# Miniprotein binders against MMACHC-like protein (cblc-1), part 28

Target 1, 261 residues: MMACHC-like protein (cblc-1), of Caenorhabditis elegans (q7z144)
Amino acid sequence: EMSHAESIKRVVDQKLSSHEGFESHMFKIGSYNEAVGESSPFALPYDDSTMALLILSTPDMFDVAFRKWVVQKTMDFGSFDEVCEMVSSPIQSFLEDRLEIMSEKLRKVEENFEILHDYSMTPQRRPKILMQTCGHVAGAAFYYQPCHFQEDGVTWPPAGRMGPNLKFIGLSLHPIYGGHFAFRSVLIFPNVKIPEFCEKEPRPILTASEDVRTALEKFNYNWKDSGFRDFGNPTRRYSTTQMEFFGRPVAERWEVLRPWV
Key: E = the ipSAE of ESMFold2; O = the ipSAE of OpenDDE; V2 = 0.75 times the mean of E and O plus 0.25 times the DockQ between their complexes.

## First folded at step 15 (miniprotein)

Design s23 (from i1 with L36M; at its last look DockQ between E and O 0.89; V2 from the best seeds 0.79)
Fold by OpenDDE base, look of step 15:
Structure s23 (fold): chain B 261 residues (1-261), chain A 86 residues (1-86)
Amino acid sequence: as target 1 above (261 residues)
Amino acid sequence: SDEKVNRLAQRIEELLEKVYELSNKIAELGDPLLLMMIWELMEAIEDLATLVHELSKNGLSPEAINQIETAFQEIEELLNELADMI
């Protein structure tokens, strides 16, 4: 069973390679369900030993793989302006193309799998899965939750734009990339059991409670400036182009990519 | 009054409709940061609906109304910030 799980992971890592800006991290559904709570609406209806793979993107997803995709689409459509008209969501279209290519190869090794995306919604319009929890459980990125960094007698988080009615959002930091990464999807393999598998522990990048609070404040109050991403002293970061792309309104994003073609 | 409760309920429904529309657009972008923010906003509106329901059982005091209005302002501010990005 572990050999089969490893073969699945190998196929995923070949099609979503680290060189193209992807990582996959294996975990058990039971480990996730334990973290969210078995009675939680986010608990997944699979056996505890069921294999899952978390897929995340690194900076190179944009600067290498997505760039190649944009150039190829520009060649296929004949002009950059034609691509801009025909493709409303370039990042999503790129990810769908990459996941489909991966899925076609993966089906040859294991036919029975489900893909949950970060945007996957229930009929009640709730997330189908909590990606930050998956990242923590899989040991991919440490998830800093506000509830773990409250001090007795200290009012934190401070009253601000995220008032008492807006929950203060937790932040995940990757050991290499800090906040310069994104969780994308989880592959679930109902027929693959990995009961002997032990997830790696997530590495705490921030150790001082004050640094964690500062990072969480930057994330919640100043998310638009992306300054939260630099916590933990990442060795690799989003390029200036990638930062500009995600920093602009959606209608202005294609123009950021014009210099690539 | 029943009229005030009904007005607040209607405002919540209007917020939910706007957030649902934005969430559908954001889900198609491949922008995880915007997606995280819209999820938070949806949760905040659900919490506000719960708060309105609870406070309405005991009558809407001026303090309760002020708390609800503050929550609406915070939600609307974040909603507008997200809408400006789409």
Scores: ipSAE 0.802, ipTM 0.918, lowest interface PAE 0.7, mean pLDDT 92
Fold by ESMFold2, look of step 15:
Structure s23 (fold): chain B 261 residues (1-261), chain A 86 residues (1-86)
Amino acid sequence: as target 1 above (261 residues)
Amino acid sequence: SDEKVNRLAQRIEELLEKVYELSNKIAELGDPLLLMMIWELMEAIEDLATLVHELSKNGLSPEAINQIETAFQEIEELLNELADMI
């Protein structure tokens, strides 16, 4: 029954908690497959009723959990400079450490699960799973797709960088955080079936079509300045430090964190 | 002509090599925004390869060449912006 699925979710939420900047959102693989299309190369080979948990991060992942991890690594290596030289990918290293801790506890409740990450790729270097679709079907974050916001008599989007040769891509906005969040992983439980589970509808932070078009243009044409994240006027945002960290070239990102130690 | 098509195919191959190397680095960053952009770039290069193939069947008119060069420009700009972040 659903009681096992709820036990799994409780373990995940204990180890990836909301006050440490994580959310988990339950969905059925069948809901995802229907959304991408049953014949899509992105459809996943599991029964429709298979349990999945979408993991996303909120601003406190960086400001609380990751900060603690950086401080601890500095203690472990003896200096911040040594951590910088030994750890080339700090966010992924942190996430891998947290997922391993969560997985160890989770295996005591359910041994058989798969983890797909936002970065997981097929041999053809395409995503193994479409995270924005997962967010929508799980009710976690509304996925605004350009095809749903066309208007008769209005030419949109305007020609530009993402013009006719680059896809004009959709944007997911969280009902609380706007664009100040990220999809991280999906846990799939092939032995856990939840046929009676009904996903919540995602709550759109933007409802006016013109606001959506403006947000999509900001995202597609000016993604580097991160202004797209503020659409919907979220009151909970990435900190200045997190914005600075992701706004810099990768080689410069470690130095942003030095004041933490 | 075969010579023009061969030169275009070589340019696409060079783009693919750069994008594949960059995609490996981006996949390990924990930066979902850069990840989304590299995936769009990969799709665009596949579409460009298809476009060159289809237009070459009927000869490369000045209009076809302009369409292909516009696509290269858009792809190269996004590639350069992503490369500057790595």
Scores: ipSAE 0.722, ipTM 0.863, lowest interface PAE 1.2, mean pLDDT 90
ESMFold2 (binder alone), look of step 15: mean pLDDT 85; pTM 0.798

Design s24 (from r11 with L78F; at its last look DockQ between E and O 0.90; V2 from the best seeds 0.79)
Fold by OpenDDE base, look of step 15:
Structure s24 (fold): chain B 261 residues (1-261), chain A 86 residues (1-86)
Amino acid sequence: as target 1 above (261 residues)
Amino acid sequence: SDEKVNRLAQRIEELLEKVYELSNKIAELGDPLLLLMIWELMEAIEDLAERVHELSKNGLSPEAINQIETAFQEIEEFLNELADMI
């Protein structure tokens, strides 16, 4: 069973390689269900030993793989302006293309799998899966939750835009990339059991409660400036182009990519 | 009291429609940060809906109404902030 799970992971890592800005992290569905609570609306209806793979993107996903894709699409369509007109969601279209290619190869090794995306919704319009929890459980990135960093007698978080009426959002920090990464998808393999597998413990990048609170404040109050991403002293970061792309309104994002072609 | 609760419930429905429309657009972008923010906003609106429902059962106090109105304002401001990115 572990040999088969490893073979699945190898296929995924071959098609979503680290050189192209992807990582995969294996975990058990039971470990996720324990973290969210078995009675939670986010609990997944699989056996506890069911294999899952968390897929995340690194800076190179944009700067290397996506750039190559944009250049190729520009050649295929004949001009950059035609690509801009025909492709409304460049990152999503790129990820779909990459996941399709991966899936075609993966089906040859294991035919029965589901893909849950970060945007996957239930009929009740709730997330089908909590990606930050998956990241923590898989040991991919440490998930800093505000509830764990409250001090007795101290009112925190401070009243603000994300105050008592807007829940203060937790932050995941990667050991290499800090906040310069994104969770993308989870692959679930109902027929693959890994009962003996033990997940890696997530490494706490921030150790001082004050630093964690500062990071969470930056994330919740100033998410648009992306300053939260630099917590934990990342060794690799989003490029200036990538930061500009995600920092702009959606309608202005294609123009950031014009210098690539 | 019933009229005020009904008005608040209608405002929640209007917020839900807006956030649902925005969430559908955001889901197509491949921007995980915007997606995380819209999920939080949806949760906040659901919580506010529950609070309005509780008011209908427990009665209306001026303090409870003020808290709900403050919550509406904060949610609407955040919704507009996300909408400006789309």
Scores: ipSAE 0.771, ipTM 0.895, lowest interface PAE 0.8, mean pLDDT 92
Fold by ESMFold2, look of step 15:
Structure s24 (fold): chain B 261 residues (1-261), chain A 86 residues (1-86)
Amino acid sequence: as target 1 above (261 residues)
Amino acid sequence: SDEKVNRLAQRIEELLEKVYELSNKIAELGDPLLLLMIWELMEAIEDLAERVHELSKNGLSPEAINQIETAFQEIEEFLNELADMI
């Protein structure tokens, strides 16, 4: 079944390629369920050996693949202004288009799969799946959790806007991109079992506890300036265009892209 | 005391309505950072609702009311931060 799992991964990687800013990372559902807890509402109802693929995006997703998509849509609609009027959510629309192309080819190899997204929600309005946990379990990006960086006799985190009434949240950093990446989707293959598969350990870009605490503070107190993304001196970073696009209010984002056409 | 509990419950419901609307808009963006932040805000409101319920079972002391009011202010500030991005 590992041969089949590798064939599935090859199709996914062909259609969501590294050159176009995607990575896929294999893991077992059982490894995820163990990490969230078997009784957790976030545990998934699949056998422990069930194959899953985590899809994440790197800087080239925006700069290469999405840019091509915007240019093509401008040609298809006849003008940039028409695309802006017809497509309110360009990143989501682009990703849906790419996932459909991938799914079409994937069905020829394995018909039975599900796609869960970071935005997928239960009826109780909770995430269906915890992406940061998937990233860690799959070995894709180390998930730094505040509870693992406490010291005896030291008060941390310090009080702030995320005070005692708001949870201090953890940060995932990619070993190459730091915070310049995003989790997108998980493909689940209920009919594909990989019991012998061993996930690699995630490689931490930050190893010193003080560096981790500083990064977590930056993330929790100043996430809007995106400085948290640069911890670990990543070798690849979001372009200035991508930083501008996601850094602006939604209504202003389309105008950032106009120089592309 | 029942009037105070009713006012707090109404404020929580108003916050949830605002956050649900905002979460629907964020979910459509393809912006995982904003999505992570709205999930954190939703959890904070649910935790506040549970705190109000637990504290009101024994009567709301002035200290408990002050803690709850502080939590509302922090949550509303975070909500405004997220809403400004939409």
Scores: ipSAE 0.734, ipTM 0.866, lowest interface PAE 1.1, mean pLDDT 89
ESMFold2 (binder alone), look of step 15: mean pLDDT 85; pTM 0.816

Design s25 (from i1 with L33S L36S M37S W39S; at its last look DockQ between E and O 0.03; V2 from the best seeds 0.00; counts 0 for: pae E 13.1 > 1.5, pTM E .651 < .8, end hemmed in, 5.8% free, placed apart)
Fold by OpenDDE base, look of step 15:
Structure s25 (fold): chain B 261 residues (1-261), chain A 86 residues (1-86)
Amino acid sequence: as target 1 above (261 residues)
Amino acid sequence: SDEKVNRLAQRIEELLEKVYELSNKIAELGDPSLLSSISELMEAIEDLATLVHELSKNGLSPEAINQIETAFQEIEELLNELADMI
C-alpha cells in the first residue's frame, strides 16, 4: 500500500514539479479529522488511514509555469487582448489546465480519487475542506491560530478593529517561503490506505507569541502591503510582478502580465 | 491562504441563512417593500460569493480579502438593519 501511495505521489510530483512551483505533501484523512474534530462539519467521510495529498504553489508557479502558460495562450488566441477577453480568471484556468494534465496521468495509476480545491464548496456553500489545517497536519506549513495566542487578562485581538462581524483569521507560514505560497488543492484517494504513514510535524517559524500576534495583525489588518508574507525570513519570495498581480483587483490583473508577451 | 477563502465562503453561507430566515419572516408579514430589500441583499451576497470565487482563483490577495470583508460588513449591516425592522 505504501509503495502504491509513493507511486501516486511520484506521478503528481512529475506533473506538478517543484521546478514548476508546486509541492505535494502526504497526510492521512484521520489526522485531518482529528485536528478539525470528528463531529466537525469539516470532517471528511473517509477511513482514518485514507491517503491524501495537499498541493501547494511556490513563487515559481507564477514566475515560471504560469508565465509560460500565458505566453502559450497568447500565441494560441493570436493576441493578448483576446486572451484577456476569453479568460476571466487566468490563475484558475492555468491551475485547472495543470490539474487536468496531472489527472490524466494519475488515472493510469489510480482511477479513484477526488480533487478538493480551496474554493470547493458544499451545496450549502461551506468549505469542503480546511486547507490551513491540511497544511499543518501534513507538516507543510505551520498554522498560527488566534485562539492559541491569547493571553489571560489581555483582550486580543482588539474587538471591533476589523468591524463587529469580521473574524480575525489564522495564518500559515511555510518554512522556506514564509507567506509567499498558497494552498491549492487536496487529492483524496478512497481506495489507498496508509495506516503506517506518519506525517511530519510542522516547523514553528515564529516562536515568540508577540511575533505571532504581530504577523496575525499584519495579515488581518494590513494585508495589502503583503508584509505578513515576510514573517519567518523567507529565502524565496514572490517577484515584484507577482506581488503587483495579487495586489490588484481581479479586473486589473491582466495588465500586469502585458509585458510578458 | 485558501483557508481564508473557505472561511469567507462559510461566512457567506451564514449570511445566506440569515437572509433566508429574514425572507421567511417577511413572507409571513406580507410586506412587499421588505422583499425588495431581501432581493438586493441576496444579489449582494451572490456578488460577494462571485467576488470570493474570483479572488480565490487567483489566490486571495489580502486586498481581495479586505474587499470581501468590507462587502461582508456591508451585507451584515444591511441584514441587521432589516432584522431590526422586522
Scores: ipSAE 0.040, ipTM 0.505, lowest interface PAE 4.0, mean pLDDT 86
Fold by ESMFold2, look of step 15:
Structure s25 (fold): chain B 261 residues (1-261), chain A 86 residues (1-86)
Amino acid sequence: as target 1 above (261 residues)
Amino acid sequence: SDEKVNRLAQRIEELLEKVYELSNKIAELGDPSLLSSISELMEAIEDLATLVHELSKNGLSPEAINQIETAFQEIEELLNELADMI
């Protein structure tokens, strides 16, 4: 039932709108399971035709929606200093508030759904999900994996540059925003089947293997300066305020927002 | 003893709380690149919980306690290193 699936997506998009810096991308669980491998421990235990929505954020999430939320919290608590004291994790608190509002509306259209993050504290009850794979199969952001960009007869990445227990990992780049976006969640609808749905192919912002390897090195070795986000020369980027906010230690981030009042 | 098993379970819960806090910081950063490291650390803590359970079935011998303490130290070092890189 594609019309039901589209009704679900409309509710999600109404509450997590593109003008407020969100995107939702529909995919089938079967497409994800095929990409990770049907025998993979990351395969999800749902029918291949099961509907899923990938939620990601764009720069406007911070500059528009989060800013409005901070201003409203300042009014609600009476002062900026009170908000800083009461809300220790502002982005997380904002997202939790927004997801709850979305979930209330969504339950009126489809009661049975799950929300998954790779960083959830309840790992034994939640399947592990690979967000980068979801982004690729849903057509949202091309996932560049190191194994696909090897040079014959050349060892890459060089041995010994990663710290202990750090792995050289792939990078997802959005066709418009480059690295100026973030995956947020996946909604799974076990009772909604979309067998005829065809996902769009992701559009790669980088195509030359040398450019990809350079981007992956920048990401893995120097991610803190955020230079990896600019590969492919995206025309839409995180604002200076957002870059400063994420560049500070968590305990110091509120001060970046003070000019917002 | 049962008291030693309870203390080990408490230490496992403390590790999970630290990982949860770190996961929250990564989500606030809005950068999914560190999620694989968090997932690996969660798996290591779950493996430690399983190890404690299996070794406690017949009582915690001195060699079992040493094995468990070594695993705790390795996980704590990984957690601190990841936290320093943020």
Scores: ipSAE 0.000, ipTM 0.255, lowest interface PAE 13.1, mean pLDDT 80
ESMFold2 (binder alone), look of step 15: mean pLDDT 82; pTM 0.757

Design s26 (from i1 with W39Y; at its last look DockQ between E and O 0.84; V2 from the best seeds 0.74)
Fold by ESMFold2, look of step 15:
Structure s26 (fold): chain B 261 residues (1-261), chain A 86 residues (1-86)
Amino acid sequence: as target 1 above (261 residues)
Amino acid sequence: SDEKVNRLAQRIEELLEKVYELSNKIAELGDPLLLLMIYELMEAIEDLATLVHELSKNGLSPEAINQIETAFQEIEELLNELADMI
């Protein structure tokens, strides 16, 4: 029932709060399956009315929640250098800790749920779930697909290092954060049915086809400079610390965080 | 000839292994943006394998070899770009 679904969402939102840089967005598995195609290998084997929650992160995940976690780990281990030595994947470790805490509380309300991550793959090394589709279906972030912005008599995409043998990749833009966000996980509740639930429509921040094509080009050709994240003129952005952290090779990332301690 | 086809098949298998290794490392980063690029690479490599198979049925003409080598170059460029971020 919807009352139970709302209780589940409330627990998730309490443990993964908006103040700490998380959002949860409810959708039905059936809406996702319709979007990918019922015969698609990406369709999920759940009843159409099955409740799901999409979890995404916003800039405050890094600046607020992750920062607190790093400070606490430094205290727990005695020094920043010890944490650096012991924790090789800090963002992944932080997210796993938060999901475990959330899961412990959530099991008291609904014990039967599954978590799929952005990195979850099939044995054939394909994504178990299409996060950009989830974002669109749940109304969280508009998914701009290249095939929807081709025009007769217009040569697009232009020539570049994404040559004829590499397909242009679609881009999701958040209505507030533009590209300054990330899809993280989907929680699936096989025993919770929400047949009456209607998802919000995603709000596009780019409306002109030329603006969309320019954003897609920036994403596909120049993703390293992160300029694509600013399309749509977002009102909140990743901090300079987060941009520096993700812009460096893995082995060098911990040193970016030293001023936090 | 058969020797050229065998070499192409071995290069494709090596590309797949590199992409699989890279995908595991990228998952540890906690930055899902790069996974989208990995999925495109995987699709492109599988399409290349299909192309090599279909073109080899009629013998690999110079034009077919050029088409195949162009695809390798584009795929390898993106793969190297992603590897530099790890």
Scores: ipSAE 0.624, ipTM 0.823, lowest interface PAE 1.4, mean pLDDT 88
Fold by OpenDDE base, look of step 15:
Structure s26 (fold): chain B 261 residues (1-261), chain A 86 residues (1-86)
Amino acid sequence: as target 1 above (261 residues)
Amino acid sequence: SDEKVNRLAQRIEELLEKVYELSNKIAELGDPLLLLMIYELMEAIEDLATLVHELSKNGLSPEAINQIETAFQEIEELLNELADMI
């Protein structure tokens, strides 16, 4: 079973390579279900030993793989302006193309799998899976939750735009990339059991409670400036182009990419 | 009054419709940060609906109304911030 799980992971890592800005992290569904609570609406209906793979993107996903895709699409359509007109959601279309190619290869090794995306929603528009929890359980990125950093007698978080009715959102920090990464998808393999597999522990990048609180405040109150991403002193970051792309309104994002072609 | 409760319920439904529409657009973008924010907004609206229901059982005091209106304002501010990005 572990040999088969490793073969699955190898196929995924070949098609979503680290050089193209992807990482995969193995975990057991039971470890995730324990973290969210077995009675939680986010608990997944699989055996505890069921194999899962978390897929995340690194800075190179945009600057290397997505850039190559944009250049190729520009050649295929004949002009950049035609690509802009025909492709409304360039990042999503790119990810779909990459996941399709990966899936075609993966089906040859294991036919029975499901893909849950970060955008996969229930009819009630709730997430089908909590990606930050998956990241923590898989040891991919440490998930800093506000509830773990409250001090007795201290009113935190401070009153702000995220008032008492807007829950203060937790932040995941990657050991290499800090906040310069994104969770994308989870592959679930119902027929593959890895009961002996032990997930790695997530590395806490921020050790001082005050630093964690500061990071969470920056994330919740100033998410648009992306300053939260620099916590933990990442060695690799989103490029200026990538930061500008995600910092602009959607209608203005294609123009950021015009210098690539 | 039943009329005030009904008005608040209608405002929540209107917010849910706006957030639903926005969530559909955001889900197609491949922008994880916007997606995280829209999930938070959905949760906040559900919490507000629960709050309105609970406070309505005992009658809407001026303090309860003020708490609800503050929650609406916070939700609408975040909603507008997300809408400006789409």
Scores: ipSAE 0.800, ipTM 0.916, lowest interface PAE 0.7, mean pLDDT 92
ESMFold2 (binder alone), look of step 15: mean pLDDT 84; pTM 0.794

Design s27 (from r11 with S23M; at its last look DockQ between E and O 0.93; V2 from the best seeds 0.81)
Fold by OpenDDE base, look of step 15:
Structure s27 (fold): chain B 261 residues (1-261), chain A 86 residues (1-86)
Amino acid sequence: as target 1 above (261 residues)
Amino acid sequence: SDEKVNRLAQRIEELLEKVYELMNKIAELGDPLLLLMIWELMEAIEDLAERVHELSKNGLSPEAINQIETAFQEIEELLNELADMI
């Protein structure tokens, strides 16, 4: 069973390689269900030993793999302006293309799998899966939740834009990339059991409660400036182009990519 | 009292419609940060709807109304910040 799980992971890592800006992290569905609570609306209806793979993107996903895709699409369509007109969602279209290529190869090794995306929603428009929890459980990135960093007798978080009526959002920090990464998808393999598998513990990048509170404040109050991403002293970061792309309104994002072609 | 609760409930429905529209657009972008923000905004609106429902049962205090109006302002501010990105 572990040998089969490893063969699945190898196929995924071959098609979503680290050189192309992807990581995969294995975990058990039971470990996720324990973290969210078995009675939670986010609990997944699989056996506790069921294999899952968390897929995340690194800076190189944009700067290397997505760039190559944009250049190729520009050649295929004949002009950059034609690509801009025909492709409304360049990052999603790129990820769909990459996941399809991966899926075609993966089906040869294991036919029965599901893909949950970060944007996958229930009919009630709730997330089908909590990606930050998956990241923590898989040991991919440490998930800092506001409830764990409250201090007795101290009113925190302070009143602000994310005031007491807006839930203060938790932050995941990667051991290499800090906040310069994204969770993308989870692959679930109902027929693959890994009962003996033990997830690695997520490494706490921030150790001082004050630093964690500061990071969470930056994330919740100033998410648009992306300054929260630099917490934990990342060794690799989004390029200036990638930061500009995600920092602009959607209608202005294609123009950031024009210098690539 | 009932008229005020009904007006608050209508404002929640209007917020939900806007959030649903933005959520559908955001889901197609591959921008996980915008997606996180819209999920939290929807959770906040659901919580506010529950609070308005509780007010209908327990009565309206000036303090409870003020807290709800403050929550509406915070939600609308974040909603506008997301709408500016779409």
Scores: ipSAE 0.795, ipTM 0.911, lowest interface PAE 0.7, mean pLDDT 92
Fold by ESMFold2, look of step 15:
Structure s27 (fold): chain B 261 residues (1-261), chain A 86 residues (1-86)
Amino acid sequence: as target 1 above (261 residues)
Amino acid sequence: SDEKVNRLAQRIEELLEKVYELMNKIAELGDPLLLLMIWELMEAIEDLAERVHELSKNGLSPEAINQIETAFQEIEELLNELADMI
């Protein structure tokens, strides 16, 4: 029954709240499997009606929740420098802490669930789950795929670094945040079936084919400057601090956070 | 001819090893943009491996060799760009 699924979602949303920069989006595994193809190696071995929740982060994840976590860690360890020494991957460590807290609470209402992350891989080092596809089928973020924006008689994409030997990759844009968000994890509930649940269609922030092609070019040719994130003129964006943090080499990232403490 | 194919296959294996090392580090970052890029790089290397194998059956013309070398250059450029972020 849908009431159990809604209770699960409420627990997740309580621990990964929108005020702290998280969203959860419900979908059926069958909708995902249909989108990737039932014979695809990316299809997941669950019943079509199996409940799943897509977890994504918005700008407040960094500016509110992660900042609070960094401040607390500096108090716990005694100094910022000691946190930097002991925690090599601060975003990953923060997310693991939050997911564990959420999982402990969630087990009290539903013990049997799986977590797949964007970085989860098979022994063949392929993604266990395609996050952009999840975003689309859950109605969370429209997934713009290059193959859908080809035109007969039009050469696209133009020549460049992502030439014929590096395929153009697709781009997901959130209807509110544009590219200022990230897919994080999918919770799968093998014992929770939601056959009557109907996912919403994702709301496209870009509707004109030329705008989509321009955004895909920006993403594929110039991803490091993050300009692709602003397509569709989103109303909320990553802060200057967040842009600096992810825009710098990993070894330099901790120092970006020093003004927080 | 077989020596050229064997050398190309060895270069591909060296690229895969570099990508595996980078992928392990990227997976620990919580940085989905870098993760998307490394997945694309992996696919490109696998496609190159298949192309080298296919061309070895039909002969290595100068044009085929140039196309393969161009692919290596494009792949290595993206690999270096990702490595600079780590």
Scores: ipSAE 0.735, ipTM 0.866, lowest interface PAE 1.1, mean pLDDT 89
ESMFold2 (binder alone), look of step 15: mean pLDDT 84; pTM 0.787

